VH-VL binders against q9nrl2r1430to1533. Designs and how they scored, part 15

Target 1, 104 residues: q9nrl2r1430to1533
Amino acid sequence: GGVHELSAFEQLVVELVRHDDSWPFLKLVSKIQVPDYYDIIKKPIALNIIREKVNKCEYKLASEFIDDIELMFSNCFEYNPRNTSEAKAGTRLQAFFHIQAQKL

## First folded at step 10 (VH-VL)

Design k182
Fold by ESMFold2-Fast, scan of step 17:
Structure k182 (fold): chain C 104 residues (1-104), chain A 123 residues (1-123), chain B 107 residues (1-107)
Amino acid sequence: as target 1 above (104 residues)
Amino acid sequence: QVQLVQPGAEVKKPGTSVKLSCKASGYTFTSYWMHWVRQAPGQGLEWIGEINPRGGTTNYNQKFQGRATLTVDKSTSTAYMELSSLRSEDTAVYYCARGTEWFSKPGLYFDYWGQGTLLTVSS
Amino acid sequence: DIVMTQSPDSLAMSLGERVTLNCKASQSVKSYVSWYQQKPGQSPKLLIYGASNRATGVPDRFSGSGSATDFTLTISSVQAEDVADYHCQQYYSYPYTFGQGTKLEIK
């Protein structure tokens, strides 16, 4: 309770992190491993950044939280062709997110 | 040390199904992807699919979609590949191989391979 | 499916010679290529992953290079134990695909 109570956003981001398909989204894409990523993606984001924003109470509305999660998926689908492991993970994790987000 | 132990051989008739096993030891079974790869006599390697033992997520080569089923038993650290509607063209050595850790891109490498099971499909 | 084409199909080398094996992808696979060594009757063994990273325990004489569509595996000074089939593989997109293999023989 109180100060130590998990928020709905915090619970959801933890569930996303624990999902099998979270691996492309855990941290920002490495410039060393993927050199052209930041030439294509202008608003990079990842679950570690979103989690930090939740913990700092930077989301005032559920729509702001949902927008950041959707931006993360949008970046994935913009950069990664449909048949990559990243795109397939993103598709499944996004579907999971949409089911969970109905609770918000 | 890391080991993946597979049976040496299986003989099946066309139209039947087979369930091949791969018993893992020497590492945390749920922390790494498991892959299945086959090799027909004198031919190259062909990827069948992958499974994450952590949550059970699978990805398949479309050529085997609907015929191959990958599963795991976490309590025995054993991976399984079931292949149905067997044809003579399914005669091959079937390998299981350990992939990357669950938080890394799957398929990045297959660092340890089982010894392979020779499946012979003939009348 | 992405097609991986290896060349040559087979080559025979003298001990100590530099060997270069080629692998071409039908479309860009970034740097998502691995190389495997397979001796007769044995399972494949990982040599190189991510086009250029040597796997643990693999001798320094093995190196990989390339990106996009063209990849090479180099053995700087071939040894007797290097006689094997070598396979390249892309893991950029599903299904992961292997080349047909290059057989390395000793003269």
Scores: ipSAE 0.750, ipTM 0.900, lowest interface PAE 0.9, mean pLDDT 92
Fold by OpenDDE, second read of step 18:
Formats: C-alpha cells, sequence, structure tokens
Structure k182 (fold): chain C 104 residues (1-104), chain A 123 residues (1-123), chain B 107 residues (1-107)
C-alpha cells in the first residue's frame, strides 16, 4: 500500500544519506562553486529534494522514486569524469542503491 | 588541539611489508577523511590514498597497484597504512593528513598533518 | 595523471618584496587547487584551497588566484618566516597530484 511504500522510500533515502559516498548528493550543486553546472545539467536533483518529495507523498509509484534517484546519478556521471571523487562516490552509492531498491 | 602522532622512523628490507600508524586526537576521528602522503628525499609530495573512517571507504593512487592498504581502528582513533613489496624507491617520509569532513569532497584540503614517519628501505 | 608544474624551482627575495609563485596543470583542473607551505624540517601547512580561499589562520599577505591550468600564489610582502617550500596540489581527479615545489629564500 501507499503507507508501506512511503515508509520504504523514507528508509531507503535515510540509508543513502548515511552512506559514506552520499556527500556529492546531499544537496544541490552550488552555482557559485560550479558556475557551469546548470548549463550542462538541466534537471538537477539531490537527496534532500528527493526526501522532501517522499515526505510530501509526491511519488505514486516506486518507478517514479527510482527514476529520480537514477536521474541524480545520471547527472553526476554526465558532469563528472570517471576519475573524479564525485564519480567514484556515485558509482559506489548507485551500486548500493540498486541492491537496496530490490527490497522495494 | 588537533594532533596526528606518527612514529619517527622505520627501517625495512626490500620485499618486506610495513604498517605505519597515525593516532588522531583533538577531534571526532570518524568525521574526517584521512589521507596518506609521502615525500621522498628532496622531492615533492605524492598522494597515496584516502580513507573515510566512518564507513571505511577508500580510494588509492593506482601507482601503488594494490601494495598500499589503508585501515582504521575507530576504538583507538588510529589510522594505518600498510605498504607491501617494499623497494628502495619507497624510501620517504610518510605523512598522515586530515582531510575534509566525511560529507564533503575529499582532497579539498589537508588541514592537519602528522610529523611523518621516515621509512628507509635498504638491503 | 595530471601533472602540476611549479615555477620557479627556487627564488631568493628581499624582505618586503612581492613574491609570485606559479603552478601549471597539464590539463584543466578548474579551481580545484590547494597550496601548502612547508618549512624546513616540518610538515606541510595548508595555505590556500579552492584556488583562492585562504585557510584559517593564514596571514592576509598570502593570496591565491587562477583557474583551469594556471594558478598563482602571491605573498604581497614577504617576511622572514615565509622561508619555506611551497607546494601546489590539484584535487580535480584521481590521483591527487602535487607540484614539485618552489623553494623560497630571503636574501
Amino acid sequence: as target 1 above (104 residues)
Amino acid sequence: QVQLVQPGAEVKKPGTSVKLSCKASGYTFTSYWMHWVRQAPGQGLEWIGEINPRGGTTNYNQKFQGRATLTVDKSTSTAYMELSSLRSEDTAVYYCARGTEWFSKPGLYFDYWGQGTLLTVSS
Amino acid sequence: DIVMTQSPDSLAMSLGERVTLNCKASQSVKSYVSWYQQKPGQSPKLLIYGASNRATGVPDRFSGSGSATDFTLTISSVQAEDVADYHCQQYYSYPYTFGQGTKLEIK
């Protein structure tokens, strides 16, 4: 049901945030620190935004939630070369997410 | 009063292994990345790797091809770097250095350094 | 790996003079550059991060500038205690790499 699904989403977001490799994804990228980020990334998203959407019950389907998480990772890999700390963290966190998402 | 304490020196023969320690104090050990950097005599600095003491995540300089292993003991706030298959070129001062908070980009800065351990590798 | 090349290798300046140290990256590292001061027989000390941000406790005579491939550390008025080796570092990509260092002496 919806309540059960919401709880699962909340728990997964908590686990993602607590992960060692969550630091690139906790908040939106600063335009001041990365001036060209939003010229490249057109659909920015972060874990704090996803958490807010979960709290507001904006996800009606698990696929919608998963899509936002995957978008978050996609943005990271689009902007960051593979040998950056962001990309490395993203790779590990995404792998963790895929394992946890199977429980949804 | 952040402090990183390292042993003064180690002497090893080629082909052996060494495990260097770095005891941290004056801050929450698990809240900051820990880095290892070495400096050969008269040379520049070389980054070896980093570890997040919170969960144990590591990243290495591939130059060491798996010879370096970073670990931590959270109960004693001590970071370790083990280097195997030692060679003469490994002779250097090895520093541990505190990095950024775990929720920040690693490598941004190293704000506190140990005094370094001089490792001499010779037959 | 990204190579950081510092220049000059060494320089001797008079007290009160303006000192300019350069660091060139083999490819763009955006603004992900830090500078360190290492006095004789001591561990490195953080001076600048993010190319232009002065670390806590660092005198305001130290400043950093630059982006992409060319970076500069400036000492507006060099003091006797500034005698040291200075290292630049990039943290744009793995592995993090340092320059070979610049030795600053006082005449």
Scores: ipSAE 0.712, ipTM 0.908, lowest interface PAE 0.9, mean pLDDT 95
Fold by ESMFold2, fold request of step 15:
Structure k182 (fold): chain C 104 residues (1-104), chain A 123 residues (1-123), chain B 107 residues (1-107)
Amino acid sequence: as target 1 above (104 residues)
Amino acid sequence: QVQLVQPGAEVKKPGTSVKLSCKASGYTFTSYWMHWVRQAPGQGLEWIGEINPRGGTTNYNQKFQGRATLTVDKSTSTAYMELSSLRSEDTAVYYCARGTEWFSKPGLYFDYWGQGTLLTVSS
Amino acid sequence: DIVMTQSPDSLAMSLGERVTLNCKASQSVKSYVSWYQQKPGQSPKLLIYGASNRATGVPDRFSGSGSATDFTLTISSVQAEDVADYHCQQYYSYPYTFGQGTKLEIK
């Protein structure tokens, strides 16, 4: 939870949001557009929610922040078959995240 | 107001490459996916690939992976599709088509299309 | 690749008749289907997306329906300007694929 750690979380979230492949993850999946999503995904999360949690200092450990990011990707791969645009975007964004997280 | 302008025709020999252009106007070029679709004479439509002009991310039809290269020039609002190792079966009309906003599923719709470039590959 | 099979290959209709065009996917594509109109010598034009949503500026005589594998495009009262090829397309998974098309003519 220190100031430097929270600044690093914010910078990482900003980099993820700016990435081309952030589009599936910017906000929660719409139940109207994807009716069965919440029948399958029980712990939904998205970058806008993670960003708010960083802004409100809700992460006490770096592992809690990383777990939310990895949950976001895990949800994507659980719901979306590998050849969908969402899964391809998730794969590339997750790889980008892992590279950036090494600097954390 | 949205307009995608393509050259009318290109003639190439087998074994060479071609770089087709698509000049966009009337909208913010970097905010929308761009797609490439071809149509051989008397045949259906075949999706080649897509590019996000924002950061250059691409997705290709596996059939064209390694032969097709999609790029953009943001300063001129122009999309390019290069196709290498040309053969007579590549003879087709090649369309550029605007997709959805970059923050949406890319293939949802193609709402504006260029007039197409007729590529003829023959010796 | 997901194969999109359209039927019939062609048809000729009288003005004002109801027209139904079919598109069948080789596996479920949920509702991720769009329909395009291509008039002779022209580029394709978007009609329907998400199986049933009419694109802006498309006349209300055009409607789409279906889910999973079976999709239809309906023209409630065909007009002379509707002479075209009609293509369905799935965007559920890569590569995006089009049906072979249905050619609509007026008798």
Scores: ipSAE 0.737, ipTM 0.915, lowest interface PAE 1.2, mean pLDDT 93
Fold by OpenDDE, fold request of step 15:
Structure k182 (fold): chain C 104 residues (1-104), chain A 123 residues (1-123), chain B 107 residues (1-107)
Amino acid sequence: as target 1 above (104 residues)
Amino acid sequence: QVQLVQPGAEVKKPGTSVKLSCKASGYTFTSYWMHWVRQAPGQGLEWIGEINPRGGTTNYNQKFQGRATLTVDKSTSTAYMELSSLRSEDTAVYYCARGTEWFSKPGLYFDYWGQGTLLTVSS
Amino acid sequence: DIVMTQSPDSLAMSLGERVTLNCKASQSVKSYVSWYQQKPGQSPKLLIYGASNRATGVPDRFSGSGSATDFTLTISSVQAEDVADYHCQQYYSYPYTFGQGTKLEIK
């Protein structure tokens, strides 16, 4: 049960990272490159952080894992207008995630 | 050294389609975005679209209303741009250009360009 | 679409003079602007990315500056080989758009 679930989370993170549209989400946004990002986004998160939480077994429920992934996407859409490359990538990656998450 | 090789010229009639090629060498083809940009005679540059050769993800300039299709052949490290329903206004030099690495923000720059293919559309 | 407007359309300068090329965006593009040099009969060449970062191999006399809507490409001392069209480009949002170009000639 728990071991299989952890493995499923790990595998899903790997698949997200390998996706073409993962580039906005691989690591936290640089404050140097985007000075106002953290003035707007109050709960920053990225795939590397989520991966770390998975590895540390911090997710007790699948819903907690899913919530962090959804937070990652919501941050992207909150900060980036629809026609930005970040938003477009996020839209596709989120759709991919939703499909893969059905396997959990 | 990075090279992008394109055919010199194509001549087409209005209403037809053309598929332009761009053969890449000197780098890992699937590791970088590929862009297509055109330039009408005496005019500025116009971005057509981009493709990630790794997974095939594409983004297009909606101006072309689905007339442009970007594809790649990984086995030959070749990028393709197909443009359908050609019109005289499509007469231009069409460039392929290497973008950033696949895990980076696309559009940041185009650091290597093909020599371009002159497409002439005339009746 | 974001419109990039370059000025002037053309410019003739003497060797060694300081050249300033301008690019204005119809809306803020933050610092997401690149500059390209296109010599007669050639493909464009990358000069500047991220508004102010000089590309590899680009001479020190080329520099970029600006943010939001106003951007500048500067040649500190123009050389004969700098005769070309110069293009600015925004990559803040799709579609990526270019200015109409500035033609630089030497007197």
Scores: ipSAE 0.901, ipTM 0.951, lowest interface PAE 0.5, mean pLDDT 96
Fold by ESMFold2, fold request of step 15:
Structure k182 (fold): chain C 104 residues (1-104), chain A 123 residues (1-123), chain B 107 residues (1-107)
Amino acid sequence: as target 1 above (104 residues)
Amino acid sequence: QVQLVQPGAEVKKPGTSVKLSCKASGYTFTSYWMHWVRQAPGQGLEWIGEINPRGGTTNYNQKFQGRATLTVDKSTSTAYMELSSLRSEDTAVYYCARGTEWFSKPGLYFDYWGQGTLLTVSS
Amino acid sequence: DIVMTQSPDSLAMSLGERVTLNCKASQSVKSYVSWYQQKPGQSPKLLIYGASNRATGVPDRFSGSGSATDFTLTISSVQAEDVADYHCQQYYSYPYTFGQGTKLEIK
């Protein structure tokens, strides 16, 4: 869609970034700090990249935007066992995202 | 100069509750995770839980789930840990400890510790 | 819960000797291990995080190494002020757990 959809996407990203549990998702995982991450995760994505894609109008449909955010959570759950801080944060932020996404 | 100030001691009877305080100064309180750790006399360290003062998000050691409650008061830069249904095995020194920045993995390090509150639970 | 097992339980060293403290995790914790020093009557003090990074103000005689399940803290030349309990801690998985500690004394 148009300008109104882009404003809604931006607002949702702002709400996600402000959430306490955004910390694992703000930027891409460091290859230096987590050397095996990119052996396991083949389609990395993070909130800063999604925000840039919104700013560049790279999402043509709301479903494309939602798919990138769900990919972000899926990557988290694939790499991180259930009892890690990252997985717990991902679970809560994903629940928050589902509530916010109803506004789209 | 980061400081975490805790009361020195508390004495409580079994079956009651206690609310321990930890007053932070010398840094931006809402930018760092806060952790609670206890140490029974002559024993090792045991992690109780953590709280993000930004929005109040908590994670607890399952052992304390349902008994421990972590809260903050941002206006006074004070963290609290309430422990209910006290029993003699809860006798320990209770530490607050500053964790990492909110944008990092919370348990990466505990770089500043309070001096601890000695909680004694006895009849 | 991930169990962190430290060895030895205690040791007595002469001043200037090299000491190695061991910590074994019951499952891989990758490199998510920190080491704490606790002097008698005091709160713990961070020494090492991320298995090998020295915290600010920690003397360079302290070093850490290891990954996955086996970790070491090394003191290259023991000083009198190093008399303390030493704790390893994993922060990979909830709940965060500490080893039982190693007590270091001077002979």
Scores: ipSAE 0.724, ipTM 0.912, lowest interface PAE 1.2, mean pLDDT 93

Design k182
Fold by ESMFold2, look of step 11:
Structure k182 (fold): chain C 104 residues (1-104), chain A 123 residues (1-123), chain B 107 residues (1-107)
Amino acid sequence: as target 1 above (104 residues)
Amino acid sequence: QVQLVQPGAEVKKPGTSVKLSCKASGYTFTSYWMHWVRQAPGQGLEWIGEINPRGGTTNYNQKFQGRATLTVDKSTSTAYMELSSLRSEDTAVYYCARGTEWFSKPGLYFDYWGQGTLLTVSS
Amino acid sequence: DIVMTQSPDSLAMSLGERVTLNCKASQSVKSYVSWYQQKPGQSPKLLIYGASNRATGVPDRFSGSGSATDFTLTISSVQAEDVADYHCQQYYSYPYTFGQGTKLEIK
């Protein structure tokens, strides 16, 4: 909960957004472009939504923030087979997230 | 306008390496994926790999993993593809091609292509 | 690797005829298919992406359709400048793969 923790969440989200492999996660998947996505993924989440939740102080515990980030990756691996560009990106970005989370 | 400039030809002996260049102009180089595709004489197209010039992330066709290396020089807006342990089967035209914006799925389309470099590998 | 098989290998058509080129994937690629035109001696040019979306500047006589494993490129009224090889490509999974191509000639 405090100001320093919320600043750390914002710093981490900024680092994730800047990473090359953030492209599948920047915003919610388009139903027009991927018609079956929301038939499979019931709790969609993306970096822009997580960033807004940080800005609005909607995370009361660090675990809530971490859970949303991990949900984002879990959705990616549930929807996308392992040999797709999305899954490869998700694997690398998740590894980067785990390293960066240790620093904060 | 968008332009990708490649040397016209290279001749190499088997067992050597080559580093092919692709000079980009007319757009923000770091904002778009760059792909490499080859075409043997009279044959179809074969995707080699892609690089995000923004941070250098690469994805390779596993057929070329370990032999092909994609790099960029952001200061000169130039992409490079190095292919090692050359063999006669590597004789082909090698294209660089601009992909989508970095924030989009790579491979969706290649909208601008270089004219290609003809690599000839022969004894 | 997902194999993209095009048919026919070649064809010759009269001006103004409707042309249908086929591309079959060895596994489902959903709608992640693009089509390229390659005129003799030239680099490929993007025609269609996402199975059915025309790229900017592509004449409306070109259209694409299909999903899963079966895809078509249609030229509603073929013109002399359409003499080219046509390639389909999947970008669903690595490695991205192209069909062997279809050569279109005018009689």
Scores: ipSAE 0.743, ipTM 0.914, lowest interface PAE 1.2, mean pLDDT 93
Fold by OpenDDE, fold request of step 15:
Structure k182 (fold): chain C 104 residues (1-104), chain A 123 residues (1-123), chain B 107 residues (1-107)
Amino acid sequence: as target 1 above (104 residues)
Amino acid sequence: QVQLVQPGAEVKKPGTSVKLSCKASGYTFTSYWMHWVRQAPGQGLEWIGEINPRGGTTNYNQKFQGRATLTVDKSTSTAYMELSSLRSEDTAVYYCARGTEWFSKPGLYFDYWGQGTLLTVSS
Amino acid sequence: DIVMTQSPDSLAMSLGERVTLNCKASQSVKSYVSWYQQKPGQSPKLLIYGASNRATGVPDRFSGSGSATDFTLTISSVQAEDVADYHCQQYYSYPYTFGQGTKLEIK
């Protein structure tokens, strides 16, 4: 049920955070460091935000949780060209997520 | 004190392989990216690849066409770079260099460098 | 690959003079540029990262500036110990690439 799903979400977030390729996604992009980021990305999100939402039980459906994770990756690929370290990390992390998400 | 210790020199024939070592000390080995950079005589620096010793994630300069393999031995805090199918053009000083923390953007800087290993590839 | 072109290839300056080293990227690398100093017979040393951030222990006379494609390393008052090759590097995209280097000598 809902409690089990919540635990699954928590575990998945922990696994994502611990992944070598999590560094682009751990927290929101700094506007100071990347001044144009928020001009391009309209729905910014990061793993710390997702973790907070999980902790607050804001995800009622697995699809909502998955949507936020996918949004996080989508933002990365929208802003970062393919050969950037962010995009490469995102590609690998997303692949990892897709495998883990099958268990949800 | 952060130290990266590399052997002084290696001599190899074309077509062979070499595995260069970089022993790290003075910091938590698994907490920082490790990079490999080479410098041919009288030339600029060329980035070979990077490895996250924590999980083993690697990124390579595709120029090497899979000839370079980066590995680490956590038990000895040693990074390795193996280069196969050696060519005369591979003659260079090979540096290992510590990068940023594993949870940070790689490539931002290389703050500590080994003294380099001179690899000579000749018949 | 992004090509980093440094200029000049070499220069000789008098002690105390202002030194300006340039690095031009073949495409925008935003502010993702680092500078290294390599003294004769030594390994490179980090000077600047993120285009304008001075690394720990680097003298105040060293400064970096620039964005997008044009970057500059400045030595406000060159000293004898500054004799070295200087390398710029971009880390915007893989592979990370360096300039060909600038050789700085003292007259």
Scores: ipSAE 0.903, ipTM 0.952, lowest interface PAE 0.5, mean pLDDT 96
Fold by OpenDDE, look of step 11:
Structure k182 (fold): chain C 104 residues (1-104), chain A 123 residues (1-123), chain B 107 residues (1-107)
Amino acid sequence: as target 1 above (104 residues)
Amino acid sequence: QVQLVQPGAEVKKPGTSVKLSCKASGYTFTSYWMHWVRQAPGQGLEWIGEINPRGGTTNYNQKFQGRATLTVDKSTSTAYMELSSLRSEDTAVYYCARGTEWFSKPGLYFDYWGQGTLLTVSS
Amino acid sequence: DIVMTQSPDSLAMSLGERVTLNCKASQSVKSYVSWYQQKPGQSPKLLIYGASNRATGVPDRFSGSGSATDFTLTISSVQAEDVADYHCQQYYSYPYTFGQGTKLEIK
């Protein structure tokens, strides 16, 4: 159901945030720290934004929620080379997400 | 005040293993990455690896090819680095160093360092 | 691995002189460079992070600059207490790597 599904989204976001590898994704990338980020990434997103969307019930389908999470990871891998700490963290967090998402 | 306390010295034979300790105090142990860096006599610094004491996530310098194992004991706020299959080339001062908070990019800086443990590997 | 090459390997300066230490990365590391000071018999001390940010408590005579592959640590007026080895470090990608160090002495 919708209520249960929403709760599942909330819980999943909480688990993602609590993960050791969440640090690249907790909030939007700082333009000050990464000046060229937004020249490359056109659809920036982060867990705090996704959490807000969940709280506002903006996700009508699980696929929409999943799409945003995947976008978040896609952005990370698009911008960050493989051996960067961001990419490594993203890889592990995405794997974790995929396992948890199967429960949705 | 932040303190990282390490034993002064260890002496080991080649082929053996050593587990070095780093006792942290003066801050929330689980909130900061912990790094290990070594320095051979008269040489530069070499990064070994990092651990997030919060959840235990680690990243290693592949040079050590799995010889290094980082662990933590949250109850005692102590970080450990175990190095196996010791070689003479492993003779160095081994530092633990506090990194950034867990929610920040690791490696950004090491703002507090232990005094280092001199590991001597000799037959 | 990204190689950080420092230059010079050593230098001797007179008190009050401007000191320039260089660090070159084998590939772009953006601005993800830190500098450390290590006095004889002591642990390294953080000076600069993010290429140009001075760490807390670091005298303002120390400054860092650079981006991509070329980085510089500058001491505007070297003091006797600045005698030390200086290390640059990149944290752009794993493994984090340090330069070989520059030894600064006073004439």
Scores: ipSAE 0.878, ipTM 0.944, lowest interface PAE 0.5, mean pLDDT 96

